# VH-VL binders against c7peq0, part 2

Target 1, 252 residues: c7peq0
Amino acid sequence: MHNKIYNSFIDRKAKGIKSFAVLIDPDKVNPADIADLAAKCTAAKVDYIFLGGSLVITNHLDECVQQFKTLCDIPVVLFPGSPSQVSRYADALLYLSVISGRNPELLIGQHVLSAPAVKKSGLEVISTGYVLIDGGAPTTVSYISNTTPIPSDKDDIAMCTAMAGEMLGMKVVFMDAGSGARKPITESMISRVASQVSAPIIVGGGIRDAEKAYLNCKAGADIIVVGNAIEKETSLIKEMADAVHAAAPVLK

## First folded at step 1 (VH-VL)

Design a6 (framework fv_roconkibart)
Fold by ESMFold2-Fast, scan of step 1:
Structure a6 (fold): chain C 252 residues (1-252), chain A 121 residues (1-121), chain B 112 residues (1-112)
Amino acid sequence: as target 1 above (252 residues)
Amino acid sequence: QVQLVQSGAEVKKPGASVKVSCKASGYTFTDYAMNWMRQAPGQGLEWMGWINTDTGNPTYADKFQGRVTFTLDTSISTAYMELSRLRSDDTAVYYCARSEYYYDSSGLDYWGQGTLVTVSS
Amino acid sequence: DVVMTQSPLSLPVTLGQPASISCRSSQSLVHSTGNTYLHWYLQKPGQSPQLLIYKISNRFSGVPDRFSGSGSGTDFTLKISRVEAEDVGVYYCMQATQFPYTFGQGTKLEIK
């Protein structure tokens, strides 16, 4: 059984170690920038590279995955816009069920269609309860799927949704305000979710600076994901990675 | 049909600034980067930089850094190039052109018609 | 910066005859992805540049098969098997392997 990436999530969480992930959209990244980006991620000690996008262009995904696998040793985890966006060269797949919404296609329908291809790929599959939170701006998920996000101040709804996902067998909870979010998820909401679930908690969307990344970790996030802000300023990769890593408890 | 339509010709005095627009149609604006080039009369092409239309992040060639600013108005699928502190050697036709972000890039596949900027006293 | 050098700069050619343009880069254009981002453009008199060939040898949509590209590393060639009147203009190579993107100085193709 290859649960290597999921086991790394669990082991790091158990030790209080916080992880930083850089989100890269294969359809948005300039090929000329990939080597520099991989080098910066390596130098900054980025823990995971998340690859995902809204477009289903499978030839682009495979080559992008192979580029990162060739250029660095950081694990590559697929964060797909569709359950069918699969590359067998990645280390793992976040198999997203949008549990914050009531669209059966995003809860299970698309997964039924993609399951044979996913299984045949041999990828490590990490069942993920995806909780979309209102970030004040339309996201790719809310735009293309017409999925209603949980209001930004409804901490208990987010908490109950995450708990239900965990009880239904989802290995990871992903709280996302979306890469285009005008406001990030509040520390209050993260704390409420963290207080009731044991699964690793990934938090992303609207995180523009190292201070917010740090505060989200202190609130209970286990993995911080940043995409849009680092596309605007790649120097933020090191700054945010350092802040996330600094949020770990003093063990010695 | 993909089309990039630029603003009309400009005549400016040295020291002034100029702002050229490039309006896109026939595709999803945010799926492609917008590049800016210029061509002085009788000279070759020079790349000035590009802007990520999804994130708004510009990248400038060192020669133009500090004098050029790329901006967007995504509500009207329009990119802008503003060049400040104009000199006579900034007289050129300025072009916008789109490019793909990813490894299967086909280069600068569609170009605007060009905008002549003349800098003279 | 990567310097792109074209030769010849002026290319008079007789209709129906072949034409060849060379482009050399100051350093290898092989990207870490294994791809080579070397593209060719044609600027017809009074018009914007148009893409002819991308990634060394791939013809862009609508480009006639008499145009072909070849090369590797630092040495690239654009060939026209039989020049037609509509081929008149200035040809540019461009590298997009490294920022800043750079163009060759241009080759003007004229009918004799």
Scores: ipSAE 0.000, ipTM 0.392, lowest interface PAE 20.2, mean pLDDT 85

Design a7 (framework fv_roconkibart)
Fold by ESMFold2-Fast, scan of step 1:
Structure a7 (fold): chain C 252 residues (1-252), chain A 121 residues (1-121), chain B 112 residues (1-112)
Amino acid sequence: as target 1 above (252 residues)
Amino acid sequence: QVQLVQSGAEVKKPGASVKVSCKASGYTFTSYYMNWMRQAPGQGLEWMGWINPNTGGTTYADKFQGRVTFTLDTSISTAYMELSRLRSDDTAVYYCARGPDYGDYAWFDPWGQGTLVTVSS
Amino acid sequence: DVVMTQSPLSLPVTLGQPASISCRSSQSLLHSEGYTYLHWYLQKPGQSPQLLIYEVSNRFSGVPDRFSGSGSGTDFTLKISRVEAEDVGVYYCMQSIQLPWTFGQGTKLEIK
């Protein structure tokens, strides 16, 4: 299983194929709803299931991962609130370094403590430069991490941050307005970042409709991740997946 | 099952205070704003304000500023609305309702069953 | 404050017939982000309000497809293609573009 998930990010980006990910918080999802959610994701041709988001209990995480792995064939990627929140049954781990902030624990400290357990898990590890953007509301990440997000209109700061992360060896850039964002990241900021980095770009937070998902892909996002909006209305899964997939270039 | 359960009906004299509770279950209490509304008999809905259960931060509608206080007991997933210096025109059904996640201030779901507060001498 | 005005205030309807409710706002509900913050609720007799439509045209989970919302800017419409007995109650529009959040005065739908 040599970098299978990361290679899928790179291969799809090289072909101009856009990917849609559904973010599920194991602590918020009702276990009774998982079968229906998995069926809807499969029918909509969702590309990745991201599990995590913030503070999560390990027992809930393992159970949730196992349910999705049993109920569908969509790859399960961990998006942990802490580097120590891992399930060996997942397909990959986004190993987040919060490069938008100046908290040493979130840049490297917690990673040092979790590295032996992560290695023992056998998970595919995808180093991820996590860039938190101001979404207009308090986020669990900013509260827990005690870090200040980049202002929503400071395109150059986001661009330089992503460039630095890539130069320091991060395989993926994740631009996140945070769970519960009032406003999504602008196309201007996504475009500015995409113009300067070659790494796959994941964009999430505050994306509420198919048009915004489409426009973000046209701006340069490679993977769109949506959590809050689909928790409120699961019919959006199909609409958003279709819009993201439609943003891919015409074959030949 | 996500639900909000409110305390029972109250009868108060003018000048008294009333404290209505709203107990949440089936979701993470600190992930959603809690809104308070009231509805006088035969009248429409009026927003009173909201509280952020994660921070304890509150916003009150100007009409109620100085008379209403929102508080929390996160250990039992319960929000409280206390209205002081009651007048006869405060007679209404009081509702709590879950706001969206902190970044999406769009709509209310679910609503509590309502608490009738009657103010009479 | 943003003032929300509904019309009609009383709507008697025959079972199986269509119904239409208008909502007008004192200012545009279109946010600079591209979202329009207009929502519809139904309050059935003796019950708390329940969400029907959010952001103009999106049906909330479990809401039958006979309900549809439309509009833009300051003028919005809620339509019921074929009224059923369980649709009886008071319908409210709400804006969430600007605090304080405000509701229309309500439209009472009754079966005649």
Scores: ipSAE 0.000, ipTM 0.392, lowest interface PAE 19.2, mean pLDDT 85

Design a8 (framework fv_roconkibart)
Fold by ESMFold2-Fast, scan of step 1:
Structure a8 (fold): chain C 252 residues (1-252), chain A 117 residues (1-117), chain B 112 residues (1-112)
Amino acid sequence: as target 1 above (252 residues)
Amino acid sequence: QVQLVQSGAEVKKPGASVKVSCKASGYIFTDYSMNWMRQAPGQGLEWMGWINTETGNPTYADKFQGRVTFTLDTSISTAYMELSRLRSDDTAVYYCARWDYYTEDYWGQGTLVTVSS
Amino acid sequence: DVVMTQSPLSLPVTLGQPASISCRSSQSLVYSSGNTYLHWYLQKPGQSPQLLIYKVSNRFSGVPDRFSGSGSGTDFTLKISRVEAEDVGVYYCSQSTHYPYTFGQGTKLEIK
């Protein structure tokens, strides 16, 4: 069955277990640094490695995926900048539909073009309602996607967007302030979305410290994704992982 | 179509600072990190560090830590290298180059910085 | 730091003849993935360096097939099957397996 990773998301959520993911861009990471990064992720008990970004060269992706899978046992989940960024060696693919915007190419158009390659890859496909939130600065996602992010204080718009995505059959909701975000998504917005959505909620963008990661989990996030802060200081991996894991309210 | 265009040659006195620019075109600026290298007259290449163009996070080689600063202006697809407290032995051609995960695949034309009394 | 040692440092060659440059690293450049991050660059007089060969043996875009790279572990070779006038310049090997990234001292290829 091709639902192992998604089943881990829903099983952990059902048990109140919070998950921490490290986001790595294969086009920006030096291969010499991957062993140290993998070792730090393993020691910190990182739950998922999200691999992707604004990557356009898929040959780097396969190499990077294989490096992580050789060096650690942490599941590797593709977080693609485009639907064509596929590696058969990964454990799963977050198949992103940018539901916060009104660009039909990012809602379904590019998916139509990538579907044969995705099916041929044999990857577990996790349909993902991607909700881009204004992080105070233009991001690679907003630049490439040509979509307007939801304003950072419009909790109800984010909530309704996530609910619509879930009702349309998306298995996961991803709330992202984007790479380069000046400010992270508020606990208020996360809580409002979490109050109406049953699907696992991934939150990322602008998270720079362990306290914010913890507070986001307490607000209702199920998976915290950090890329930018980890790139500045890899010692934060342990601090953030510990904070996320400590936020679990009950172990069943 | 990928092109990196650097600012012109500079002559500085010891103790001054220099700021070299590198303007990228022909690709999505934030998809590739930018490496910086230098080459003293008649010498080989020396790696100075790189900057993540999406996050703005720099990584400096130990030799240059504390004197060099890498910055970006993503609105004009430009990276900057500022070297402070210049010494005569900082006289070199400074290069920016695009980082494609494991190689410097496209290089700027170089900027000669001469430090003389 | 990984030390990259090239030989010869000066390589006079006759037009149309083959040329060979060696590069040795102070430690293995094989990454845990099995890939080897050893690359070759050419710097023509008065120009910036340009990538010729990446990951030991792969030619970069636009590089003629008279250039070939080979080697494994710590010993690598760049070969030019028939040297042309445009091949004059300084050749550098480099590694990006181990941080910090390092370059060889360069090999100057010149026509006799």
Scores: ipSAE 0.000, ipTM 0.384, lowest interface PAE 21.0, mean pLDDT 85

Design a9 (framework fv_roconkibart)
Fold by ESMFold2-Fast, scan of step 1:
Structure a9 (fold): chain C 252 residues (1-252), chain A 122 residues (1-122), chain B 112 residues (1-112)
Amino acid sequence: as target 1 above (252 residues)
Amino acid sequence: QVQLVQSGAEVKKPGASVKVSCKASGYTFTNYAMNWMRQAPGQGLEWMGWINTNTGEPTYADKFQGRVTFTLDTSISTAYMELSRLRSDDTAVYYCATEYSSGWYEGYFDYWGQGTLVTVSS
Amino acid sequence: DVVMTQSPLSLPVTLGQPASISCRSSQSLLHSYGNTYLHWYLQKPGQSPQLLIYLGSNRASGVPDRFSGSGSGTDFTLKISRVEAEDVGVYYCMQGTQWPLTFGQGTKLEIK
């Protein structure tokens, strides 16, 4: 079996089917709440569970992966704050290269150090061009946030950055306003990026309601990731999943 | 080549315990779950549970909870199934099987051990 | 628990003729990505079960193309287009959607 999760991204994009991902930070979630959260995700037909966001990945990541894998059949995709600390039982790893910045450690340096452990994990590795966009607030998004974000209104810079990432072999483009973003990425920017890249586009950060999730999908996002808003109100999981799924075209 | 080799047949008295081993080779043992099934003579297959080979954390089917214990020795790529307080209706062939080609949420077994007959009689 | 029900339980067939086995689940096995978590195994006399079909319709490595799986939701079929002597054994369907993993009661295929 090759690229099972990545192939699901490609197949769903080709069919115009939009995906919803719930982002869980293993360091913030209360283990006692995971069963309820997993049940809500299953009932809402959440497409992916993204686990990550912390700078240091401890045994809490492995426990969290196992709990979700035991409690539901939704694929678990790692969104790590450090590429060197991975759980072998997850379905895939988003192997982030921060192409929006000019820090060589975040472009390739830390990846060189993590590669043996990542390969040994047996995880499906999805090379990801991570494009950090200014969300208007100080961010605590791991050491990824130590790069300069693209200004929120510079659609062409984001577009050219994503195109370069795709041409350099990145399988997925991730546009992120970051944890704690005050404002989400604009539909204009998403549309500009979508107009020039064929890779699946993941959009996250600052998405607070179902309407924005829907509009981002209509603009060209393929996968919507929400973490902060649903940590504050888990009832939003169903509403956002429904909105994302409603953005898919009717098949004939 | 992926192979699972189980320990030999056992004859036990009611009330005793039995420990069956399953030695894996040809793949990275800790990357794939090990499942345990049994089959009473002339009957169908029954799933007993699985063990996470990386963490050693077992999950048991409710019917066996409290009587079965799954353990590992990762240094020799071997999984164990111990069933205690044996009864005559525990007489069965016990199988280990791995999810080598299966994703964690797909749940199919492409490689099986040869089976271990456990006979419980007075 | 998801209950898996097979029919027929006994299937006598003439060599060279087609054979068909039905499997029904108590709840839908269609899940993420449109995948159907229904798998078929063959247990030849005195041997361990072997995987025939996984995820509804995919043939396992080394399985001849005379075997095919079909179905969706709760109703599934395993077909053998032309039965050979080596096909004798007990066929089991299994659901992979949730724990506990459950098998059908088995269908014994015999040459008449």
Scores: ipSAE 0.000, ipTM 0.401, lowest interface PAE 18.7, mean pLDDT 84

Design b1 (framework fv_olinvacimab)
Fold by ESMFold2-Fast, scan of step 1:
Structure b1 (fold): chain C 252 residues (1-252), chain A 120 residues (1-120), chain B 107 residues (1-107)
Amino acid sequence: as target 1 above (252 residues)
Amino acid sequence: QMQLVQSGAEVKKPGASVKLSCKASGYTFTSYYMHWVRQAPGQRLEWMGEINPSGGSTNYNEKFKSRVTITVDKSASTAYMELSSLRSEDTAVYYCARDYGDYVGYFDYWGQGTLVTVSS
Amino acid sequence: NFMLTQPPSVSVSPGKTARITCRGDNIGSKSVHWYQQRPGQAPVLVMYYDSDRPSGIPERFSGSNSGNTATLTISGVEAGDEADYYCQVWDSSSDYVFGTGTKVTVL
């Protein structure tokens, strides 16, 4: 019915504005640190707060969402590890279909089971073609099922997968190397995907410095998502946000 | 100072190929997309294609994609555009231009242009 | 094949205001960039993202974009503003599209 957040993705992409999202796992963040984190995100002009994790207790997720909604004006978008990770207080839900894999539960099965609850939540639903790329090492995060990732150097397979997702009606393409990835997705692969899809492209996993965030934007990413590096050093929020925003010389 | 310096004028016969160069200096070559844009005498600017110098990936205007090839030499900070099967309609000034953004970006620095004349 | 149409020419007296239009279907939903080209020279960026001005471009240059028309406005026109002006957008089906161009003559 409404698509306020998705419209912001499309509008910003059309205007050449690059977006920075901070990924926060409610299970890993210390609740006492949320106010400071929200203040840093606001000061850095972070565009989106992505909330999600492998296992999140519903009451804790709701509290975390509400804390961010109270402390800052940055949109909160759910990046769920399971269909049960839904909070009606968020601005939108990335409804992930893992199109890089061949697990029918992750392509559609779990969605069938969660659809009534998602509809009742009233959340804006953003259909998302999730493309898992091999980060060079096993990840320590369990949000991503044990599907086979696309090899890091198989640019055309990633491109064709993203194209198929877009043609099947996915509103957004999410390219993810996974939490704890040894290396991030290459500029070459991002560029190949960007050359064939018009949908907003979210890129995450293994991004540890501002230069890589910038180069990913130049390659064609529209939204850069960073979680692990920020968890280790929150001062990177400003540095990375600045680099992302500088990749298109329109500043907020 | 930042510059894009292009190769000199070319005169070709119909059916020949031409390869133009664009040497960048004064910035990190691999951090910005490079575009090729042409302008026939008295006509509008027409986009031909682009390249990401870091990975070498390209995107071409449908009108030219069967005949145009854009490449880079990262060590020389140079972009190339080769246009094959030349016709008289290909007589134009060819520009390289730096892109600050992605596909919705704009061209902030331009080379001086290279005139290609195709005899009829 | 998305198209941007500009008037072929605009004549303006020194010190007056020149308005160069760029027409395209729903162009107000796109970001418009403008280039100035003097005879025998490469284009120069004079306006980007509808209304942002590059360093070195005078404040008398301004831009707007709404509905089906984007406009580059040059107030207090000077002889040195005489040039061809091109608008440009990115379109998902046509990639980078330039306007037909407008010759601004300062009389």
Scores: ipSAE 0.000, ipTM 0.395, lowest interface PAE 18.4, mean pLDDT 85

Design b10 (framework fv_olinvacimab)
Fold by ESMFold2-Fast, scan of step 1:
Structure b10 (fold): chain C 252 residues (1-252), chain A 123 residues (1-123), chain B 107 residues (1-107)
Amino acid sequence: as target 1 above (252 residues)
Amino acid sequence: QMQLVQSGAEVKKPGASVKLSCKASGYTFTDYAMHWVRQAPGQRLEWMGEINPGSGYTNYNEKFKSRVTITVDKSASTAYMELSSLRSEDTAVYYCARDSPYYYDSSGYYDYWGQGTLVTVSS
Amino acid sequence: NFMLTQPPSVSVSPGKTARITCRGDNIESKSVHWYQQRPGQAPVLVMYYDSDRPSGIPERFSGSNSGNTATLTISGVEAGDEADYYCQVWDSSGDHVFGTGTKVTVL
């Protein structure tokens, strides 16, 4: 096990390079269509494929991971909703601790249960301080685990939560408005968190257009993750990837 | 051009079953969940269930769960809804509708609707 | 069982503002979507995620969601706005719930 993916987060952040990730729910994607999706992500220069979701009902994770690994060279990072969302074929696992809430199961309990399987998998483990922000819609995590999101306008609470997570050893901060978010996280909140946190900052939820992705990067996000890119496919994925990369242009 | 085209009107006797189709075109069929919603004459819209065409995952309204089955034919880009043990109260227009493009969450809206299929249950 | 209650009817004069309410226990915690249905036609999405407007829907349509009441507001009402309106939410139990519907009459 190496810190290859985490080191890519750190190195890119240090160079001012912004990254774009596409979030794929294995439960919702058809294996027959993964080739088209992988080709579109490759053409758009997508930096990471995040696999997972807050509720994965059908058990297709291993097959989905293997298909993406066969069809493209983009790193596959697990974004797990439960201990069962572990596939040794992925490049890394975001080991989420929901630090925005006070549910001990999401802070450490479920991690205790998943640790033997995670260790056996040989996956690169990236400890992640997951900060759930109110996106105007209830999340699966909020419902099944009794975790309350931080209000969308409480920038300082989000900032202090992220700082605490970093000081407790979390390698990455993930600010998420949640699946089905009506409103994305504000640039004000992202900027406030970025002003006090050195760890890479992932921002997701409710991002529906390239302008918002760009503005989030300018506010201080290092990685933008989008799940609804499928509506416009190549046009949306490419437009968002281009906007993210343009926020801190580099010679390729 | 994106379209959802539903099968034609059906007349059934009480106790029979009916199977309606909804053919999708103009988008990748397996990328969006498909919902079935009905509306009895002069009544409200009532959600019946959904299917993820890619995975085959289904979720049903508890009211219909024992009588409704939603399936797909991926090669034909067609969703089906079968309702068994028909009663006069099942007389309604049945719609298929495409889930929103927020595909890692099922808490979406219905962005495109089929034209509806009238099912009449009479003796 | 989660329920969404709407007034059965709203009457409004042309050029005035119609407000269609959707009442549900702590509905502010949910994302509310709105559909317009004209006689003999399929529903059409007119508002989603409380206050977002689909392309093609006029700016005079707006939405809000606070406390136990979500509201679809139609300003400068036109004859063509006469229709049935339905609110809809996804409940965390997995159910999609429609409101009881409101008939908007433009007099």
Scores: ipSAE 0.000, ipTM 0.402, lowest interface PAE 15.6, mean pLDDT 84

Design b11 (framework fv_olinvacimab)
Fold by ESMFold2-Fast, scan of step 1:
Structure b11 (fold): chain C 252 residues (1-252), chain A 119 residues (1-119), chain B 107 residues (1-107)
Amino acid sequence: as target 1 above (252 residues)
Amino acid sequence: QMQLVQSGAEVKKPGASVKLSCKASGYTFTSYYMHWVRQAPGQRLEWMGEISPSGGSTNYNEKFKSRVTITVDKSASTAYMELSSLRSEDTAVYYCATLDYYGSDFDYWGQGTLVTVSS
Amino acid sequence: NFMLTQPPSVSVSPGKTARITCRGDNIGYKSVHWYQQRPGQAPVLVMYDDTDRPSGIPERFSGSNSGNTATLTISGVEAGDEADYYCQVWDSSSEYVFGTGTKVTVL
C-alpha cells in the first residue's frame, strides 16, 4: 500500500494549505450529470472527490469512479457507507472507525470482514477516526449504524475522542455532522480539536455557504467536505473552493 | 535557495552495505517527504522509497524492501539511505528528491551519488 | 507491476515540434509528470499534473494525457532541449513508476 494521498494531506497541512473536497453519493447522482460535475470540479480546482455514503451497488460505484477518473485527474477517495463499497479504480480509501460511538462492529468488526478485499484491491488505505457530531437531524451514519453522536456543544468530548483516535494510530480525524445536518460543526469545537491533534482534520456536514467553509478553515480544519449543498446548487463548488483556498496560511 | 546536497561517491565490495546522506537547506525540512531514486548506468530512473521527516514513517519499493532503510536526522535536516547486501547490480547513481505534487511543483533533486559495487 | 513505455529515441530538427509519448494501461486516469535529464545531471521537472508547467519552464513545453497515452510536446525545439525525457506516475500497486525514457536528439 502506498501513502500518496495521505502524504498529500500531511504535506498540504504542513504548508498551511487548505483543501476542498466534493462528496458525491453514487446512488444519488444522475450519471448523465457526471461530465458537467467533473468539469465544474476541475474548473474550480477541487482538491479531492470523495465518493460514497450510499447503499451497496458494486458495479454502479465502479462506473462512477471510472467516469470521474476518465473526465478529470482530481484524486478520487472512497468514503464508504459499508465495507463492500470498494472500487479498485479509486486512489484511496478512508477506512472509517466510528470512534465517537461504542458499536464494536463500527470500531473494528466490519473492518475484519472487509480487510482481505481491501488488501486485494491495492487501494491506499487511510485509517480514519470518524467522529460523528449531532447536527440536529438524523444522519445516514447514525441511522444505518445505530450510534449516538457527540452533542454539538460538547467540545471537550470531541477533543478527547479525536486525541484518543490519533494516539491509537488513526492517520486522519474526520469530524462529521452528517448528511442532512441542520447545523454544521461549530468553530469552537473544530478549534478545540485542532489545538490537541496533529493529524489532518476533515470537517463536513451542514456546510451550506462559502463563509462557513472559510471560518472552519480558520478554526483549524484542513479539508472541508461538502455534498448536500452542492447537490442542490453546483455553482457553489467554485465559491466554496475559492473560500477554502483563500483561508490565510497558518505556519507551524 | 532550496538545495539538497548528497554525500560523495562510494566504492564497495559485494556483500557490503552503503549509507548515503542528503542534507536539505532553504526550506522547512519536515514539510516535505524525502524520496530516494536510483539510476543504473544507461537505465531508467527507479524509485526506492520515501520517508516523512516529521514522523519518520517510511514506504519502500518491494524490490528493495528487504535491503533498504531510510532514516532522518531532523536536527541536521539530513536524510539517509542505507542499502545492505550489495550486489554488482546495485551499481548506480542514487538521488534524493522531494517529488511534491497536488498544487505544488516543489520538486528538488540532489546532485546524485555514484555507488560502484566491484570486487 | 505497472509499466510506462516510451519510444527509445526521437529525432527532431531545430524549430520543429517534438512529441514524446508515454504509454500505460489507462494512463489517462493518472496524473503524469515529466522529467528532463541532461548527461551527468539530475532530472529536472518540466511538466506536472499532465499539463502544468513548473516556474521557469518555457511555454513551448505542453502536455496531454488521455486513454492509454500521455504526450509531452516541445514546440520550436532548441538545441538545449536535447536530453533524455522520462514520464512518471503514481500507481497504487507499483507506487512511483518512471517510464523507460526517450532520448531526444536535435539534428
Scores: ipSAE 0.000, ipTM 0.393, lowest interface PAE 17.4, mean pLDDT 85

